# Miniprotein binders against Flagellar motor switch protein FliM (fliM), part 28

Target 1, 374 residues: Flagellar motor switch protein FliM (fliM), of Caulobacter vibrioides (b8gxb5)
Amino acid sequence: MADELDDQAAMAQWASENPPGGGEGVNEFGDFSGGMGGWDDGGGDGASERILNQDEIDSLLGFDLSGDGSDDRTGIRAIINSALVSYERLPMLEIVFDRLVRLMTTSLRNFTSDNVEVSLDNISSIRFGDYLNSIPLPAILAVFRAEELDNYGLLTVDSNLIYSIVDVLLGGRRGTAAMRIEGRPYTTIERVLVQRMIEVVLHDLKSAFEPLHPVSFSLDRLETNPRFAAIARPANAAILVKLRIDMEDRGGRIELLLPYATLEPIRKMLLQQFMGEKFGRDNIWEGHLATELWTTQMEVRAVLDEQQVPLSRVLNMQVGDTLMLNATPDSLVELRAGAIPLTRGRMGRRNHSIAVRAEAPLTPAAKKAVQKLK
Below, E stands for the ipSAE of ESMFold2; O stands for the ipSAE of OpenDDE; V2 stands for 0.75 times the mean of E and O plus 0.25 times the DockQ between their complexes.

## First folded at step 17 (miniprotein)

Design m4 (from j1 with K37E D68E K69E K83E; at its last look DockQ between E and O 0.53; V2 from the best seeds 0.61)
Fold by ESMFold2, look of step 17:
Structure m4 (fold): chain B 374 residues (1-374), chain A 94 residues (1-94)
Amino acid sequence: as target 1 above (374 residues)
Amino acid sequence: SDEELEEIKQRVSELRDKIEQLKERLEEAGDPELLRELEEEIWELLLEVWKLWIELLKLEEGDPEELEELIEELLELEEEIRELFYEVEQMRRG
């Protein structure tokens, strides 16, 4: 009975010391994790594919459990598969956070009436305890709930941003032009203003996740001591998103932390859809981009006619002049996406709107453009 | 600044009217697209309440009791808007 407990304790300790994903070269798995746009990337010495098979993973972790300890082997496999799933979803998370940055730039400009630019500095994986210990104080930590996911996240606002937001909203009226004295408790007004900014960010986060999965994010509480923001166990892995908020002569940083446990309902659904691609790795990243492009709406122009005229005629043209088109009401109209001709169609009406029915196959240029996305 | 205070009062009155109009639209809202539109409008009302609150704080002049009454009215509006937002979220969840 003691042998089984010792085996489980050893696996639990290993999992705590080597969490799935995260960290720059802290463990072998984190080193092989990849990312885009500033995520931690340890994949410099990976195999011919970005995803390792089970035997390679076992050898990199420095042990071989086959033939004995089947329950321990199953637990280790689940931990490794969870980490691989997290890597599989990194491109989608990058897309979500790129959307968040654009939404926040607009929303914070409206909120502050100031020229604000939001930038994505970094997306990485980190242990929750390591994150809490790393937060430069003073700071405000917002605990928020992801309602549909029934779990929590953390939004950290650094002191420079706290005072920058208060300064810009109050117009320097409360003496914020001078350097703020560290250690001073925030006034009630300052706390309200920062809380409102945080709620703006959480609303943008809801909008950024909408194409992936509808999630409402509600503020649970504000803390100034990281000890009271313990939303996960210290060993739990989390996604850390670092955002920079630039105002001309001021600004600061916001950090968004989402434990993998919070994201689990979304990850599991997406993993079941893409499990085969993860192990094969063929077109895994290009497949994600192609899928997103197929679902993206794009502007299509219906071109009635195109003519080449002398520049002098154009320069002498005035209101009321007539330009004859080489087209009739029955003529086929060319449909284009930008400069790429897609097809031809016949004009008509549908529900009191102008409509075009495609009556020719896609052009070779359109087919080649689609093939290049594969 | 007296002109600014009267403009804020008008905007507060307009917010009251918009809230009541949104409540009426919610009674007839069964369409997911309409519910999404209403949620966005409710969020914009909350942002306007916050903006008005800040504008009141920045006023250098004005009757102190009148300013206090407006601040309290804005707090009441915020509570009503948050209740409306909660109702829309329940309707969107089913």
Scores: ipSAE 0.713, ipTM 0.904, lowest interface PAE 0.8, mean pLDDT 70
Fold by OpenDDE base, look of step 17:
Structure m4 (fold): chain B 374 residues (1-374), chain A 94 residues (1-94)
Amino acid sequence: as target 1 above (374 residues)
Amino acid sequence: SDEELEEIKQRVSELRDKIEQLKERLEEAGDPELLRELEEEIWELLLEVWKLWIELLKLEEGDPEELEELIEELLELEEEIRELFYEVEQMRRG
């Protein structure tokens, strides 16, 4: 906690102290006789929250800006460079994408009228050029604008997902099964269906960001060639979010690419640790967490008695020793889920099993825990 | 079927009525919270237009000219809804 705040402060300070030196070409040795102009010690306390440019971000993330790095991308250096893309953990971004997955699960189910599972496979940092070169073709690349951030992102739909969506949405037509011809141009209808799906995802992305910062995402264009989806420089750092969409026997992948420069205006907000209050009022999170928590099997313990005894007494217990409890057969036993007391009950027998009959309502603590799940 | 086509036509008419009601509500809207509610309602209309469009694309039987006219009408409604969405977005940013 304290040390992580110091490292962030040190990075912000380093970025302010090391402006990217403009590589002016070393033309001739002109006589550097220019006088010592006085360092006017203008202590302007105006820490202007300077939005970092992409080159400053790339420098902070250890991206080598100078590498036309075709050659240094081979072998161990490529692995080191891919691992040295220190994903600046943006804890709030993880939460935004967890929210996105839930929104997309609902929206895509409604859009396809089929059972859809959306999962987050990974969040990573990558160089924009490396990303574009890694995209398996054929694909559809959606260039979108983050309006309030005045910058772009990229959404990539893989071929498997394109075919799956078209097949789910147009399913029933005898001709659709033949559409799995790899490498054919997408039809206008296929393109429009995929565009609409992308617009659904971009809307869900807006809704996912809303508790953090209002950001509208507008679709600028669809590209089938990664070379025309150039929203950033090849060296520029970007966050890559890999989503998987499963529709029973069908599905594929969506990848979201957000240049760090696109997120820079909200970086301070993204660096915040999850203050559960802002996202914890999200009825969708409450509902999904409620559903998962309701399906979660929890061990309930019946506690007869609790005694504080010296460890030496416990270690000296032998098989056949009689433990005297302060409980009688008629005593109320406490039902607990972990450390939380649920209720009290009487022990009895039902058929061949020991049973506990609840004799009291749920404890205020248990009620409060269950009410947070509604 | 002819029944499916008539159901689609009825839903298209209901969409037109909802679009006009949203236009009237948008002219009176000055509250950011109301603008958010209107944006969500506009989005639901866009999704409904898309569903109807997909349903029409799935029809194997019908007059091709009537199907084309209904597809064109749904595309016009989509444009009108997108314009409303844009107006609401501009009002929310302003």
Scores: ipSAE 0.558, ipTM 0.851, lowest interface PAE 1.0, mean pLDDT 74
ESMFold2 (binder alone), look of step 17: mean pLDDT 80; pTM 0.749

Design m5 (from j1 with I54M; at its last look DockQ between E and O 0.43; V2 from the best seeds 0.60)
Fold by ESMFold2, look of step 17:
Structure m5 (fold): chain B 374 residues (1-374), chain A 94 residues (1-94)
Amino acid sequence: as target 1 above (374 residues)
Amino acid sequence: SDEELEEIKQRVSELRDKIEQLKERLEEAGDPELLRKLEEEIWELLLEVWKLWMELLKLEEGDPEELDKLIEELLELEEEIRKLFYEVEQMRRG
């Protein structure tokens, strides 16, 4: 750990002394980004590469930005820790990838006509060059484009999964590990079948992102040599998602790599945990909120009306007296927890009981009481 | 068997009819929710084409010339379906 911290500090210092070329595009190497004119893409100031590349450079240099220089050792460690745990600050990505896993389990069962289970092993951050060097060969690397984001990602299929899928689709289901002949090139039919599986996964990825931001993922090309799958500079950071595909006695792994530059338009939403504009369209957010509310056991009062009356009126009340309320059957009632107003709602009936349907968001006082805003 | 080949021919014919129906519905689509539903239906047609393609490749009976014609028709249908998918995607993108 101490070695990693010293190395990260050295990398930050080197980056500050040797700035990269202007506009580091993940799709290409070049300096055209620094000369890019037009509608003020910020030429020479983080412009040609997506803002994520600029954020990555700032992360490498971050000890100068964290705090105003008080206690360099703690500031450097805070920046290094922030870069090392960056995926932990994108909670909506975990929700997207959990959804992806569920969709893939259904889709791959349909595609193979076999019992398939997909699970998420982990989500991490990695340097692009380190990832490419880490891929056990042979493998298939699918370069795909996120069309609305105008950027690329990788989908890596390990050799065990390649042969498992080809065997299931072509050769039957005897319940033993697929026999394979190592070292031979893939046939045209085998490549078609793996490409189709990849397209199924990319379609599921599109569906997994729909509630947050509609993105189409299209296959650009398949590669077997990592040298030809260089969609980013080696120092650029990316999210790495490791998926495990279990098919009884066989299977393998799929890895999804998304450079931070590709995620730039999505990151701003994910970092703020802001779901206000997506009211009820995606039941994921509403389901999580409802779970939080229902796991808290507290007394809630529904107040129809509140009036000030003379004390003599109260003391003279008899059975049968009428109190006029300033409320109609369609009037909103105020829900309270003690003295804290929670929300307003409309009265109704549900399953032989009186119920209140909330029609307003939680009040600021309620949000403060729960410390939701931090 | 020839019986299995004729069943596959029937399914190919039904697939072509479904594609034509989707083309007509797409001409009247302006609703984002309808476009999403159409996109999923088009995707399911692509999966059916792939399934039929695999069934034809596994057949070891029948006239080789007829099998080749059907495979070529499935490839043509796949191209048509991919074109429709691209068209819907463009309309959803704006």
Scores: ipSAE 0.713, ipTM 0.901, lowest interface PAE 0.8, mean pLDDT 70
Fold by OpenDDE base, look of step 17:
Structure m5 (fold): chain B 374 residues (1-374), chain A 94 residues (1-94)
Amino acid sequence: as target 1 above (374 residues)
Amino acid sequence: SDEELEEIKQRVSELRDKIEQLKERLEEAGDPELLRKLEEEIWELLLEVWKLWMELLKLEEGDPEELDKLIEELLELEEEIRKLFYEVEQMRRG
């Protein structure tokens, strides 16, 4: 808590201290004789909440602005660059997209009149140019504006989803079997259906952001060529959200690309740890996160005893040594999930397996941890 | 069927009435919470127009001229709803 606030303050301070130097390559070796002008310690506490520009964001994320990106894609630097595409964990953004998935599941079910499953495959950072070059064609790229953020995003619909939506919505009647002709331009009807689906998703995105910040998303245009969907510079960092849409035997992918510059006005809000109260009143969130948490396999440890022993004693342990525990067969064992004590129980045997019978309800800490996961 | 077409016509007429009622309510709307509710209602009308449009596109039987006219009418309603949506959005931002 304290240390994470210090790291955020340090990053904000570093960004303020390292403005992107305008690299006007003036080659003149001018004589650096200029005097030590006094650092007047003007302690103006006016930390103006300067919105970072994209080049400042890219610098903070370790995106090399100068990289002619061909050669640095190999070896350790590619690993470093793939790891330096450290998704600045925006915990609130994860929550927004989990909300989006739930909203989309309902909205797309209503829109298609079919069973739709929407899943979040991944959230990652990517360079805008690398993203545009990675899009499998044919696709539809929707350029949208985030109105209150005064910037753009990109929504990409893959070919499989386009065909699936058109087939579901048209009920297979109008020659939909012939639509899988690779490289055929989309018909006006196909384009309209996909546009409407995109508008539904953008509406759900608005609703997903609403508990955090009101943001309206307007569709600017549809593009079929990634080169015309240029909303940012190729070097600019962006968040990539990969969604999967399954409709029984059909489906495909939607990808949302949000330049960090688009999210910058709300970055402070996105960096907030989940304060369960604002989003936690959403019964849908409690339900879905509860379902996913209920399906999540958790390692539960039965701790018989904990002893502090000198490292020398541990290092001198041999196979066949007897550890004396301060536990009897009748002692309560502690059940833990990681470091969190869940409950206490008695160890016993059930058939051929060792079993622990819980003798107490979940600890208040475990309840609070599970409720913070809700 | 002719019954499906008459049902669609009735639903289109009901949409027109709802749009006019929303226009009247929008002229009186000064509260941000009311504007939010009106935006939600306008969105539901847009979804209903889209649904009716998709239902018409799935009809195999009917007078083509009557179908085309209903499609045109739904497109006009869509444009009117989009204008209302834009007006509400401007009122919410302004």
Scores: ipSAE 0.594, ipTM 0.862, lowest interface PAE 1.0, mean pLDDT 74
ESMFold2 (binder alone), look of step 17: mean pLDDT 80; pTM 0.759

Design m6 (from j1 with I42L; at its last look DockQ between E and O 0.45; V2 from the best seeds 0.61)
Fold by OpenDDE base, look of step 17:
Structure m6 (fold): chain B 374 residues (1-374), chain A 94 residues (1-94)
Amino acid sequence: as target 1 above (374 residues)
Amino acid sequence: SDEELEEIKQRVSELRDKIEQLKERLEEAGDPELLRKLEEELWELLLEVWKLWIELLKLEEGDPEELDKLIEELLELEEEIRKLFYEVEQMRRG
């Protein structure tokens, strides 16, 4: 109540300071002879870290505030607008959500007592109004407050996930097969189960942000109608995080919507490139990144020799030309992953395949590259 | 079963005792690190309340009045934990 009044007061003040200028189209090409007034280079270094308002954010992101958004959704402008929804890559936010996925995997497994897989499908930017219009119904929309950010976010739970959670948690006994009646209002029990799941996710979100900035997330209310989940203006830019939750044969989606205005107080922190030291002490991150890196297929090249030759010699090469290498059959070949030398080895044959036997441990450069990924 | 219901009653009683111990610790708490730890412990208690509540909702057999009473008791414990969360949060912000 008090905070809604402050946002309305701020909006009313802004509206009073920016009256709609009456565009009287006076065509007079007045002679712009106006003198070069000296740019006094008043180096006032007092760039007060002004938190950008949402309209300033939207302008920076190329969100046209004036666009009656019906017609501009077609053709090249829709592509431009979808591309102009340039997710200002907030590298630290990607890390926060990767942390969230891991936390949620554990928390939801404990909460459901079932195998839960949580995945990050996408992070994108979207207009708040376009998001609200895109939500497939029925859904539950959780309005939550980011307490230290003094602003709101939205968590959307899809119908498939609602039914899946209720079915997993209640174990099919209470007529859960009949719950898939499209358009039935959720029971009080179903609502409370979903609310508790949302509270678990919000707790994990707090824990996910903790290494970056302490942010507490409180559930304000649950809505079933997107029109009542209006935490921002329709034109306002927001980050949309799409999560998928799989529970064997069941599951669904959670979507997190964070207005850019909500993240603005911590934007500078989010723009930081991953300084591995703060998040790298997270054994969970090290473990997951290690697992994903261990599963990642990497091309390893065996380099026999490297010669600098004139481009003219390369261009004059023909099929059947013999390249003389400064390598013998007994020479050490260099194993490389991209540009990084891994080790040296001897080339040989194992059965029908050429093989390289490593003769040295990983190079200090390779060790350091792997350790920077830890 | 009657055994499952008695186990739930015992776990509810243990939760009450833990909540009372947490209140006593909160009255003495002035350190932000201790407050963070108390918040973590309160979260674990809330999850246990929720787990017991789900277990009760799954019971098909039992005295309905006794089940309803245990559900009410778990809801009271949930409210008490939520109040303690609020107190801890106010102490952390203060």
Scores: ipSAE 0.640, ipTM 0.878, lowest interface PAE 0.8, mean pLDDT 75
Fold by ESMFold2, look of step 19:
Structure m6 (fold): chain B 374 residues (1-374), chain A 94 residues (1-94)
Amino acid sequence: as target 1 above (374 residues)
Amino acid sequence: SDEELEEIKQRVSELRDKIEQLKERLEEAGDPELLRKLEEELWELLLEVWKLWIELLKLEEGDPEELDKLIEELLELEEEIRKLFYEVEQMRRG
């Protein structure tokens, strides 16, 4: 009981030191990564998702499912695994988005009075600035507020979907007959119809989150220029969800972007899939598990460089291909535990082993992850 | 088409009555589950406003002045529903 009282005091200090909306996506990213080890140890959902990701890549590349390839394949598999590491496993969010897709299929069928199918294409992590720079224009970007989380997100609607929705709702009167000329402003009616579709999606998102934590999502504004949708710092990490909307021979894409800073207030709930499915939640189990994690050795990786490449380039890689790194032998490397950046250091050799000399203090994300384990 | 316009006018009038009834129920609601139910009813009313708006835009016949007045009334109803959403959200949060 004394230990429980000390834990309460530590949690109170943590809450006072980590206010929401601080704009540090790396800190949020590191906090979510703290649950990654637990999924490898026993999460059946986590294991299936890991296998499915590798199976999809293996089917495109011809790799074996087990990942026990030869030594000459070890380099290619390590590169693919590094890209997959940036795709964090977020079990509770994956459940939320699977629910969202089902809700949206029903809601958009009702909204359009037409046959609509919504599919989840991809969930990934991305830097906010990279996302804004990657958006194919023209598009509509909705800035929305997660009211209980006191922060923002983005919902992007591509041009094909904009005109598909207008065509379906107005009976094809406008978009089908007219050429889709890039560069023209959207009409007032087109903007209103897309805004309404966005609000249907945000209402479904609220419903999808409700079993986990009640969150209301309200539309703040619509933008057509990404520079006006800067809801986070460019280096901040965010979850990117890509959805495909099919309407027979038309449709398009919706993308949902949630900065990790926006999810920070419910981060613990997002990481508790194992415990959330168990009836009669056991506080003793949580305390015991935290103690074991505290003493667990963690794999530390020295990251020389990290680049985003088109998946098609990765799929076309052959033995002997060259991947240029944006680093020199003298460059500092980033030390990570999973997705949590720990520090930066200089590569060297100590005796007969490769070593890294830490040349920076621990990152805030690393310090926060350690404090949560206390 | 004139019959369609009159049907739409009737549905707009019924929608206004539903909104007023919901306002009265909101004044007496304090129970979180009742507030959630009222919030969902507000959402359904908003969807009906949007549906009527689209039906008016697709109507090929009718007095243009009457059509404009109905569109303006639907926009006013939408604004009223959104204010009620805000009130319900504030009451659910505390």
Scores: ipSAE 0.709, ipTM 0.900, lowest interface PAE 0.8, mean pLDDT 70
ESMFold2, look of step 17: ipSAE 0.704; ipTM 0.901
ESMFold2 (binder alone), look of step 17: mean pLDDT 81; pTM 0.785
ESMFold2 (binder alone), look of step 19: mean pLDDT 81; pTM 0.786
OpenDDE base, look of step 19: ipSAE 0.623; ipTM 0.870

## First folded at step 18 (miniprotein)

Design n1 (from m3 with E60D E61P G62E; at its last look DockQ between E and O 0.32; V2 from the best seeds 0.61)
Fold by OpenDDE base, look of step 18:
Structure n1 (fold): chain B 374 residues (1-374), chain A 94 residues (1-94)
Amino acid sequence: as target 1 above (374 residues)
Amino acid sequence: SDEELEEIKQRVSELRDKIEQLKERLEEAGDPELLRKLEEEIWELLLEVWKLWIELLKLDPEDPEELDKLEEELLELEEEIRKLFYEVEQMRRG
């Protein structure tokens, strides 16, 4: 409740601090009324749905590791960085984790022989490096492999849950007096008990995914230092699932971290809307994302001409050099949003501003990009 | 108590018999749905081994050497069950 209000306040504050600068540039270009040439309907070659690799995802998300600390909190990168906080809604993943909670409740009750309640606190997106730096120590970090996905995940068990599970399982008898000596290394027995609990959770995770896609989860290793649990690059986006485990007067937390690259092979399946269950949260964030998309300012470029020239020619350009463009005043200017051609238009003047009059409908590429947002 | 230790020994013997029956059933298994059932039965055996091991950890036996031997036998059973689990997973992947 409190943290959700701070993120909305931060977005509203950012929108207020970047008002569109009123540049009064008075450029008088005349009205060029030249003729309508016929648009030949060039056949759209089927864009092969290539699965993007992690470096391509990171590049699309603007996670360039070039840490030049230029305050480029502006434009698409800020929206992408804010949209990284807004987890790409994977409706089927919420169903998988709701299934996991039900399975874990039964499995952990059987494993501990005690009353166990498991709850889902939150699903969020986080950068892998930020997650590793946020883990309260001491903790146990389980690196696991998703076999069919050929990639890794991380399961973190907090100190409260470690002590609770050991105390429930051993019943205080073997000299595990509650010397919660902060910073004591875990005993071999404590580590084995926690490992077995993690294996139970990974089995339940397999069963939770099975109706969507068969995925086996194998435990690779246990780490106590987050620096040795590096399964992804610090900049890589991951889904963070926060679970709470309550055992009457005891309990703690499990956190499941799945890099987006790990889920990429099944992303299309995860994006499927479950037609049956109105997850009531979907309407709020679809509405919010739609509202933010409508309010999002995007740079539209008017491209006069494009020429391929040797880099040496560009580097030798001097102030006062004349560039000959293969464009006339009557040439159609291409309007682009990023790399996507929107339409073509005629450049002209309206009052004190250069204007482009659209002469064609939105390109098939632009229509397809807009349809993927619907 | 010696009675609790003897009950664990009996349950360990029953687990060995179940593991051998699962091995025989696995050699005959060619159906994906049968392999899924066998995987679940193997998992239940692993959970039972872990439960017995935890029960053993809570005992204060009169003879520590008998406890250590039974702990070693449970660890051997865990390794056998893990091998069976791996074999079933390989068979399910094709």
Scores: ipSAE 0.729, ipTM 0.908, lowest interface PAE 0.7, mean pLDDT 76
Fold by ESMFold2, look of step 18:
Structure n1 (fold): chain B 374 residues (1-374), chain A 94 residues (1-94)
Amino acid sequence: as target 1 above (374 residues)
Amino acid sequence: SDEELEEIKQRVSELRDKIEQLKERLEEAGDPELLRKLEEEIWELLLEVWKLWIELLKLDPEDPEELDKLEEELLELEEEIRKLFYEVEQMRRG
């Protein structure tokens, strides 16, 4: 009777609200040079090793649900426990973490009075149990609470960074030299210094989230044994962010783990691609900007046909050449806003101008794009 | 060493004054923008306390009792600042 629905429901919601191709930006939105684009790069080139694109995730879920619909709870659990980890790309989270990196570079330079550079090495998805088993020891694991989300996250500091922070802050005191030997317990002063660095990072994380959704991150406890940092079930999916801290000739790594269940209350906001633009502006006007976008004129393109041709033919094209379209006067024309198909319609004439009469409802991609803007 | 200790004492005194000024501004704050600004200022004071504490740890003073008094004062300031920070966060969440 045990009910493990919160993560399975979250994964199903993420899959259903993260449509095929939903993580990619439009190449014609806001780009006046848009036109006949025969090249599609997609956003999947920078994906982590175990992350599937949304089409693959939807196919896996659809296959299992379709083939064994009488027991959806068992089928969904089988996907979570036995298949590849089902992760959705969260474009707004990527922007939040880019902001976090910039904030941390400034904050840690101030905290250490040293030349510090913070880099984002990787954003990936992982099962919580696999992560806990992967942590190189010794390390410090900070369990923190996302107060407005009423759930937890994990911040891991590797041994090399612990050593580097203590050394930089204390100016190479004799205690720092003793810390360089593995196996020695951290002193009370060393623990306090690392805790304070962690609190700086959590404050920066709060600031990084502010333009999207205010979230306070408070330190709940510090652990050195991963078994006591079990904030989620082992099978639960989580986002793992690996950050590199470079300090002089030393440094180390900080890893931030956020279970998808922790992010669930703001999942819709995290999936929206267009809200990321407001991170560079005053957050008080964000509601005003959304209203202004609804009243803005937008270019709509009527696409008669699309064809793939060898690049050499395009380069050899001359004035007067004929390009035959695979369309008739009765063919339906696709209406697009940038790369997003809106509807299909029939060509006609109105007052000596060419017009397109919409003959179909808005596409699912268009409906989801509108929902993402809200 | 003696000059360093006196500089730290002056900065501690300045922090105490800033904390009192922030308490007064907080009593009249209801504006979300003002609360956000106060929260950042309180955070900056906490960072300054931590910096002073680290500077104090590096001293080899001729008078250890004076050093102990300053360390105790910094701990008290940190507790006051954390209480203010928590209060502002509660006010911003409603």
Scores: ipSAE 0.691, ipTM 0.895, lowest interface PAE 1.0, mean pLDDT 71
ESMFold2 (binder alone), look of step 18: mean pLDDT 80; pTM 0.759

